# VH-VL binders against q9nrl2r1430to1533: the designs that were tried, part 2

Target 1, 104 residues: q9nrl2r1430to1533
Amino acid sequence: GGVHELSAFEQLVVELVRHDDSWPFLKLVSKIQVPDYYDIIKKPIALNIIREKVNKCEYKLASEFIDDIELMFSNCFEYNPRNTSEAKAGTRLQAFFHIQAQKL

## First folded at step 19 (VH-VL)

Design z10
Fold by OpenDDE, look of step 20:
Structure z10 (fold): chain C 104 residues (1-104), chain A 124 residues (1-124), chain B 107 residues (1-107)
Amino acid sequence: as target 1 above (104 residues)
Amino acid sequence: QVQLVQPGAEVKKPGTSVKLSCKASGYTFTSYWMHWVRQAPGQGLEWIGEINPSDRYTNYNQKFQGRATLTVDKSTSTAYMELSSLRSEDTAVYYCARETYDESWPYYYYMDVWGQGTLLTVSS
Amino acid sequence: DIVMTQSPDSLAMSLGERVTLNCKASQSVSNYVSWYQQKPGQSPKLLIYGASNRETGVPDRFSGSGSATDFTLTISSVQAEDVADYHCQQSYSTPYTFGQGTKLEIK
């Protein structure tokens, strides 16, 4: 049910945030630090935003929640070359997410 | 030709520190992560840590309890691994290994080139 | 930490035989597993990455398979030059961890 799914989403977000490779994804990219980021990434998202959406019960389907998480990773790989620390962290975090998401 | 060159051997006393070098050539040093792996005599491989030469970001095996320090010198394309508070159990061959990645998603990372290793002997 | 367990610890095979080496992860590592060959007195050499992708230059008699927790390296027809230790490694999460290795000998 909806309540059960909400709890599952909350728990998964907590696990993602606690992951060692979550640092690139905790909050939105700073426009000051990365001036061209928002010229390239049109749908920015981060774990803190996803957490807020979960808390507000904005996700009615697991697929909607998964789509936002995948968007977050997609943004990372779109902006960052694969040899960057951000991309490598994203790769490991996404792998973790894919395994955990199977439980939803 | 891509290659990683390491000194042959080091001998140290317990309680001291050692700084092992790994000189890279044949490729853009800052474009590939560098890993350090050791192998005790007759044992398996043990991952020590990784470093991105571009931004010097590092990840360590916590098993070493902060004793290992990875650094790079971009001007000489050389990676370093310093290990402090040496003990007899640190006796091993220490390898540096370049990490590359595949061309397409999901972007597998793998160690495709290895140095010949440095034998570190820690003894009284 | 994720524990990688290889089996068998050692085996001796006849030339031309099919060789199967196993690697088991203590938890799912998806397909983020690499296999390395280490001949006596040499450094490890990459054979397989991503569980089933053969590195360039590696003979086609080597193949990798598996996902989640169970992985296999297969040599379809073992040759004399295949005498070595074989190591599996997970790159799913840090710290990266290796199996204890399997020693392959020829009878």
Scores: ipSAE 0.907, ipTM 0.956, lowest interface PAE 0.5, mean pLDDT 96
Fold by ESMFold2, look of step 20:
Structure z10 (fold): chain C 104 residues (1-104), chain A 124 residues (1-124), chain B 107 residues (1-107)
Amino acid sequence: as target 1 above (104 residues)
Amino acid sequence: QVQLVQPGAEVKKPGTSVKLSCKASGYTFTSYWMHWVRQAPGQGLEWIGEINPSDRYTNYNQKFQGRATLTVDKSTSTAYMELSSLRSEDTAVYYCARETYDESWPYYYYMDVWGQGTLLTVSS
Amino acid sequence: DIVMTQSPDSLAMSLGERVTLNCKASQSVSNYVSWYQQKPGQSPKLLIYGASNRETGVPDRFSGSGSATDFTLTISSVQAEDVADYHCQQSYSTPYTFGQGTKLEIK
């Protein structure tokens, strides 16, 4: 919770968005483009939503922030087979997140 | 048997282009990513880029972006790497390599099958 | 780009001895490191992926270890057929990068 944690959340979200493999995670999946997505994924989340929650100070604990990021990856791996471009991007971005998040 | 077949050699003049082929067999071509890696004589390995044959999504080493183009032909199970504006330092063996993956955690991707390579010689 | 630095550049070992080849990344790559063997005139052959997982058909005298920045390939009892160049490679971040290689000879 302190001011240092809040700025760390913002810094980490910015780094995730800047990463080349962030493209599947920037915004919520379009129901028009992917009609069955919301039949399978019940707790959708994306980086733009997480960034808004950081900006509005909605995370009270580092664990809550980490849980949303991990939910984002879990949704990706649940919906996308491992050979898809989305799943491979998710694997690399998650590895990046795990290293960058050590200070939280 | 899983196999990647490449032509043995190509000779080109500086300033021209080449399109190298990699014919895959023995597996479902669209289920695995393809990588391209080169090796100049007596030198180490250098990654050029990757392509997903299913959706044709690509990533390039920035050193080659703008000169290298990765494509696939799904009907012939063949991957291609085109390199333009050739220069003598492009002389190298060019490999294609299939990337496989684990279906469960930990989620590893790794290049398990390599072609024999095409020796590209760029000289006047 | 992440630089992978191998050491030594070359070495000569007696048959049956333990060999340790080192690979150091310029920043953490977690455990996303593969090792390849390249015999003279041949294409690379995968030995190890994910720092420590042996590829199918690779003899158990080959093992990998390490994480973050420091990785090793160990050959527990070197055989004549192990004469080759050995390359490490990170797949943590694009562009993927290889070490410069270590040349293994038998005395």
Scores: ipSAE 0.785, ipTM 0.925, lowest interface PAE 0.9, mean pLDDT 93

## First folded at step 20 (VH-VL)

Design z13
Fold by ESMFold2, look of step 21:
Structure z13 (fold): chain C 104 residues (1-104), chain A 124 residues (1-124), chain B 107 residues (1-107)
Amino acid sequence: as target 1 above (104 residues)
Amino acid sequence: QVQLVQPGAEVKKPGTSVKLSCKASGYTFTSYWMHWVRQAPGQGLEWIGEINPSDRYTNYNQKFQGRATLTVDKSTSTAYMELSSLRSEDTAVYYCARETYDESWPYYYYMDVWGQGTLLTVSS
Amino acid sequence: DIVMTQSPDSLAMSLGERVTLNCKASQSVSNYVHWYQQKPGQSPKLLIYGASNRETGVPDRFSGSGSATDFTLTISSVQAEDVADYHCQQSYSTPYTFGQGTKLEIK
């Protein structure tokens, strides 16, 4: 957690949100639109929630921040078959994250 | 046998539009993304965009945004690429290509089957 | 847009020689690079996906390697039927981009 890490986490979250493939991850999946989602996904997370946690200094270790981002992708791949638009977007955004995270 | 069949040639005047077809057979059409790629004479390959036939979600190369439209007809297993406001620089061979995917990590997506291409000629 | 730069632009090889074709990305693309063969007058044909995975039906003389920015397609013993243009392509980021191609000929 230092101030430099929190600034870097915020910058990375902003980059993820601005990426063209961020659309499945901006907000939590709607229970109304996808009634069975929360029966399958037990630890839901999204970029708006992660950004809020960064703003509130809720991440004590860089690994905790990284784990939430990876959980977000893991949920996507668990719920969505590989040929779906959500899974393909998740694949490209995750690849982007892995490279950008190296620069932190 | 997986096949993508395209008409051989189209001739158009500048300022008009064209709708190129790509008929798929030998596989479940809605299970694989379709891409469009063009190749101008003496030039390399240029990606136009992609469409998921299942939900019709599309991404376009910004160079073609506003001029290119990708659509599908699920009932005939046919993908279409419409290009408007044609210019002589749009003269090229236009390919459709199916994208397949791995079921296990690292989850590659890759264009495994290509149509034979349609030569579009745009001239006065 | 990510620029894919291939080298050499062209080469002529004797039958049985080892051929090395290079592809360099303008930024890291991880392993999201694919190689295509395009014979004269034909559409591209997939050879290698994900930098190093040979597509089904592709002869074992074709192999790929590399990661991040530097990628190589190798033909261990070139055959007459390998006369073609070879293209690399990245799928890391849209728009997908191709290298300009390498033309392979037999002497």
Scores: ipSAE 0.813, ipTM 0.928, lowest interface PAE 0.7, mean pLDDT 93
Fold by OpenDDE, look of step 20:
Structure z13 (fold): chain C 104 residues (1-104), chain A 124 residues (1-124), chain B 107 residues (1-107)
Amino acid sequence: as target 1 above (104 residues)
Amino acid sequence: QVQLVQPGAEVKKPGTSVKLSCKASGYTFTSYWMHWVRQAPGQGLEWIGEINPSDRYTNYNQKFQGRATLTVDKSTSTAYMELSSLRSEDTAVYYCARETYDESWPYYYYMDVWGQGTLLTVSS
Amino acid sequence: DIVMTQSPDSLAMSLGERVTLNCKASQSVSNYVHWYQQKPGQSPKLLIYGASNRETGVPDRFSGSGSATDFTLTISSVQAEDVADYHCQQSYSTPYTFGQGTKLEIK
């Protein structure tokens, strides 16, 4: 049900935020620090935004929640070469997410 | 030819520190993560930590309780691993290993080139 | 930490026999498992990455399989030069962890 899914989404976001490799994803990229980021990434998203959407019950389906998380990772891999610390962190965090998402 | 060159051996007393070197050649040093792995005599491999030479970002095995410090010298393409408060249990061969990655999802990271290792002996 | 457990600890095989080495993770690591070969007195050498991808230059007789918690390295026909310790490793999460290794000998 919707209530159970909401709780599951909340818990998963908490686990993602607590993960050691979550640091690139906690909040939106700073335009000041990365001036060209938003020229490349057209649908920016971060864990704090996803958490807010969960709290507002904006996700009606698990697929919608999963899509936003996957978007977050795809943005990371689109902007960051594979050898960057951000990309490597993203790889590990995404692997973690994929396993946890199977429980939804 | 990609190579990682390490000194053959170090001998240290308990309580002291050691700084092991790993000189890289044959590739762009800042484009690949460097790992440190040790192997006690007759034992398996143990991961110490990783460093991104580009931005000097590091991750450590907490088992070492902050005793290990990874650094790099970009000008000489050399990675360093310093281990403090040495104890007899630190006696092992210490390897540096370059980590590469595949180009497609799910983007595996794996150690494709290893140094020959440095034998560290800690004894009174 | 994720514990990687290899089995058997050691085995002796005859030339040409099929060899199966096992690696079990204490929790799911997806397919982020790699296999290394370490010959006596040498440093480890990468054989398989991502559970089933053979590294360039590795003989066809080596293959890897598995996912989640159970992984296998197979040598279809063991050769004399395959005498070595074999290590599995997970890169799913830090700290990276290795199995205790399997020693392969020839009878």
Scores: ipSAE 0.913, ipTM 0.957, lowest interface PAE 0.4, mean pLDDT 96
Fold by ESMFold2, fold request of step 22:
Structure z13 (fold): chain C 104 residues (1-104), chain A 124 residues (1-124), chain B 107 residues (1-107)
Amino acid sequence: as target 1 above (104 residues)
Amino acid sequence: QVQLVQPGAEVKKPGTSVKLSCKASGYTFTSYWMHWVRQAPGQGLEWIGEINPSDRYTNYNQKFQGRATLTVDKSTSTAYMELSSLRSEDTAVYYCARETYDESWPYYYYMDVWGQGTLLTVSS
Amino acid sequence: DIVMTQSPDSLAMSLGERVTLNCKASQSVSNYVHWYQQKPGQSPKLLIYGASNRETGVPDRFSGSGSATDFTLTISSVQAEDVADYHCQQSYSTPYTFGQGTKLEIK
């Protein structure tokens, strides 16, 4: 928890948002567009929510920030079969995140 | 038996377009991504792009963005790659390749089946 | 774009010798590296995926190792049928990129 850790969280979130494979993760899944999503996924989260939590200083430890990012990916893989465009985007974005997160 | 069948050859003039086909059989066409890769004579492999036949989502190598178009026909299980504004440098063998995936950890995607390739010759 | 650099460019081996082919990525690609064999006049054939996983039907004399930037394909006892070009490829980031290849010949 320090000021440079919070800056690192913000920088990583910006990098994730700018990644070409971020499109499934920018905002929460729409219940109107995907009615059964919230029957399956009980802890929804997305990059816009994580970025807001960084802005509000809601992450006290790097592990808490990492846990939310990993939850985002695990939700994707739980809901989406591996052949979907969402799952493949998630796989590549997660690989990118794992390399960048080693800097935290 | 999973098969990807491509025509053996195509001959085109510079400045024209070509639409190459890749007929899939022996598997559920919409369950696997399709990639296109080319190889100029005596040279290495160059990735052109990928398409998900299920939702038609595509990604392109930026070198080909605006010239290459990947499409599919679900009813005939056929993938297509169209290349416009042809030049002699586009002379190459063009492969389609199916990408499979692991159902359980570790989750890898990998090109397991390749077509035999179409030799595109672009000459005046 | 991530550059994949293979070495050597070519080599000639005696039957039964151990062969090591190298592939270096210009930045970390984790384990998202795959190896292909391409015999003269043929399309590529997958040998190894995810750095170290042997594809079905590939002889066990082929093995892969490495992570991050440095990857190796090993043929424990080379056979005449192994005459081919060998390509590495990364799938960590689009565009997917291939190494320039290594040509393996038998003396």
Scores: ipSAE 0.822, ipTM 0.930, lowest interface PAE 0.6, mean pLDDT 94
Fold by ESMFold2, look of step 20:
Structure z13 (fold): chain C 104 residues (1-104), chain A 124 residues (1-124), chain B 107 residues (1-107)
Amino acid sequence: as target 1 above (104 residues)
Amino acid sequence: QVQLVQPGAEVKKPGTSVKLSCKASGYTFTSYWMHWVRQAPGQGLEWIGEINPSDRYTNYNQKFQGRATLTVDKSTSTAYMELSSLRSEDTAVYYCARETYDESWPYYYYMDVWGQGTLLTVSS
Amino acid sequence: DIVMTQSPDSLAMSLGERVTLNCKASQSVSNYVHWYQQKPGQSPKLLIYGASNRETGVPDRFSGSGSATDFTLTISSVQAEDVADYHCQQSYSTPYTFGQGTKLEIK
């Protein structure tokens, strides 16, 4: 969509990246470090990819943007048990996202 | 029977360091995060930090600005908190607390079991 | 840091009275608030997690409610063993923070 909506997506992505719990989500998971990840996760996505999609105006609706961010979290919870550092970071970052996304 | 056992007291001089222990039993040590919380005499609770025993990932309250170090020994199921450059205002009871979690949304994490605390006294 | 402000700082109640303890967050913390009871000379004990869920073994007279910024702990009929400090704590973001506590006594 509109210019104001794209500015809101960019602002939200910047806030997500700046959050202390963003570290598992900044870039795609390394296949070298986590060899089985892409056997389990079929639609990988990360904040750097979402930010690039915002910059290229690839999101036409707020729902498409929200869906990619929620996919990012669901991938985390699918791959990582609840007691892992990644899942706990994802839980806190998702809670932050839900509050910030109310403004979209 | 989940238990967190801490020594009762430590006395230290200003400018020194202390390493406080928390011995866990009755559960799988690496499956739950451990937190450290202190309480100065007559004061409220202050969060120091958290550690995941399985990967040793830590988060710290910035108020402790590199003075606190959280570690674990998986073989003895023991968590440690080291506090350096001690000062009189570090006099407090130091608690360890296990954090449990929900498997279902909204995925709450919460401190369900606490140690009895170690009273650290920092004085000349 | 998210500031958790409890009120009142202290109160004295008669046996059987209804007690309401308040906790206010400086920003929304969704439902990520927990309540602890700390009896004199003891370590904290979890009462309520996620704003409203009673921990195992906590009597039915304890209940929690609230969301976003305003949270309450209610004791429907205060008993002698409820003499304690009560703390709220947010786990929405690090550093985790506690309220300053409310001291409950029986008069």
Scores: ipSAE 0.823, ipTM 0.931, lowest interface PAE 0.7, mean pLDDT 94
Fold by OpenDDE, last read:
Structure z13 (fold): chain C 104 residues (1-104), chain A 124 residues (1-124), chain B 107 residues (1-107)
Amino acid sequence: as target 1 above (104 residues)
Amino acid sequence: QVQLVQPGAEVKKPGTSVKLSCKASGYTFTSYWMHWVRQAPGQGLEWIGEINPSDRYTNYNQKFQGRATLTVDKSTSTAYMELSSLRSEDTAVYYCARETYDESWPYYYYMDVWGQGTLLTVSS
Amino acid sequence: DIVMTQSPDSLAMSLGERVTLNCKASQSVSNYVHWYQQKPGQSPKLLIYGASNRETGVPDRFSGSGSATDFTLTISSVQAEDVADYHCQQSYSTPYTFGQGTKLEIK
């Protein structure tokens, strides 16, 4: 049911945020700190935004929720070379997400 | 040729600190994560921590209770592991290992080059 | 922490036999498992990464398989130079963890 899915989304976001490798994804990238980020990434997203969408019940399907999370990782891998701390964190966090998402 | 060179051995007393070095050559030092792994006599491998030489970001095995400190010297392409409050149980061979990666998803990270290891003996 | 458990702890095989080494994770690690070979008095050497990818230069008699929690390193025809300890490792999450190792000897 929808209520159960909402709770599941909320819980998964909490788990993602609490993950040790969540630090690149907690909030939107700062344009001040990374001036060219938004020239490259056209659909920026972060866990705090996803959490807000969950709270506002904007996700009607699990696929919509998953799409936003995958977008978040896609953005990370698009902008960051593999040897960066952000990319490595993203790899581990995405692996975690994929396992957890199977429960949805 | 990619190579990691470590000192052969160190002898320390309990309660003291040791700083082990790992000299990298044959590749761009700042482009690869460096890991430290130890192996007690007759035991398996134990992960100590990792460091990104580029931005000095680190992750540690909490089992070391903050006793381990990873650093790098970019100018000399050398990685360091300092271990404080040494105890006899810290006696082991300490390896540094370069972690490489795949460019394609799912972007595996794996230790492809290892130093020869430094034998640390902690004894009174 | 994720516990990696290898089996058996040790085994002795005859030349040319098929060797199967197992590694079990306490929880799913997807396919982020790597295998290392460590000959006596030497540092570990990478054999397999990502569960099933053979490192460059590794003989084709070595192969890896598995996913989630159960992983296997196979030597299709064991050779004398394969005498070593074999370690599995997960890179799914920190801290990285290794199995306790399997000692392979030749009869």
Scores: ipSAE 0.922, ipTM 0.963, lowest interface PAE 0.4, mean pLDDT 96

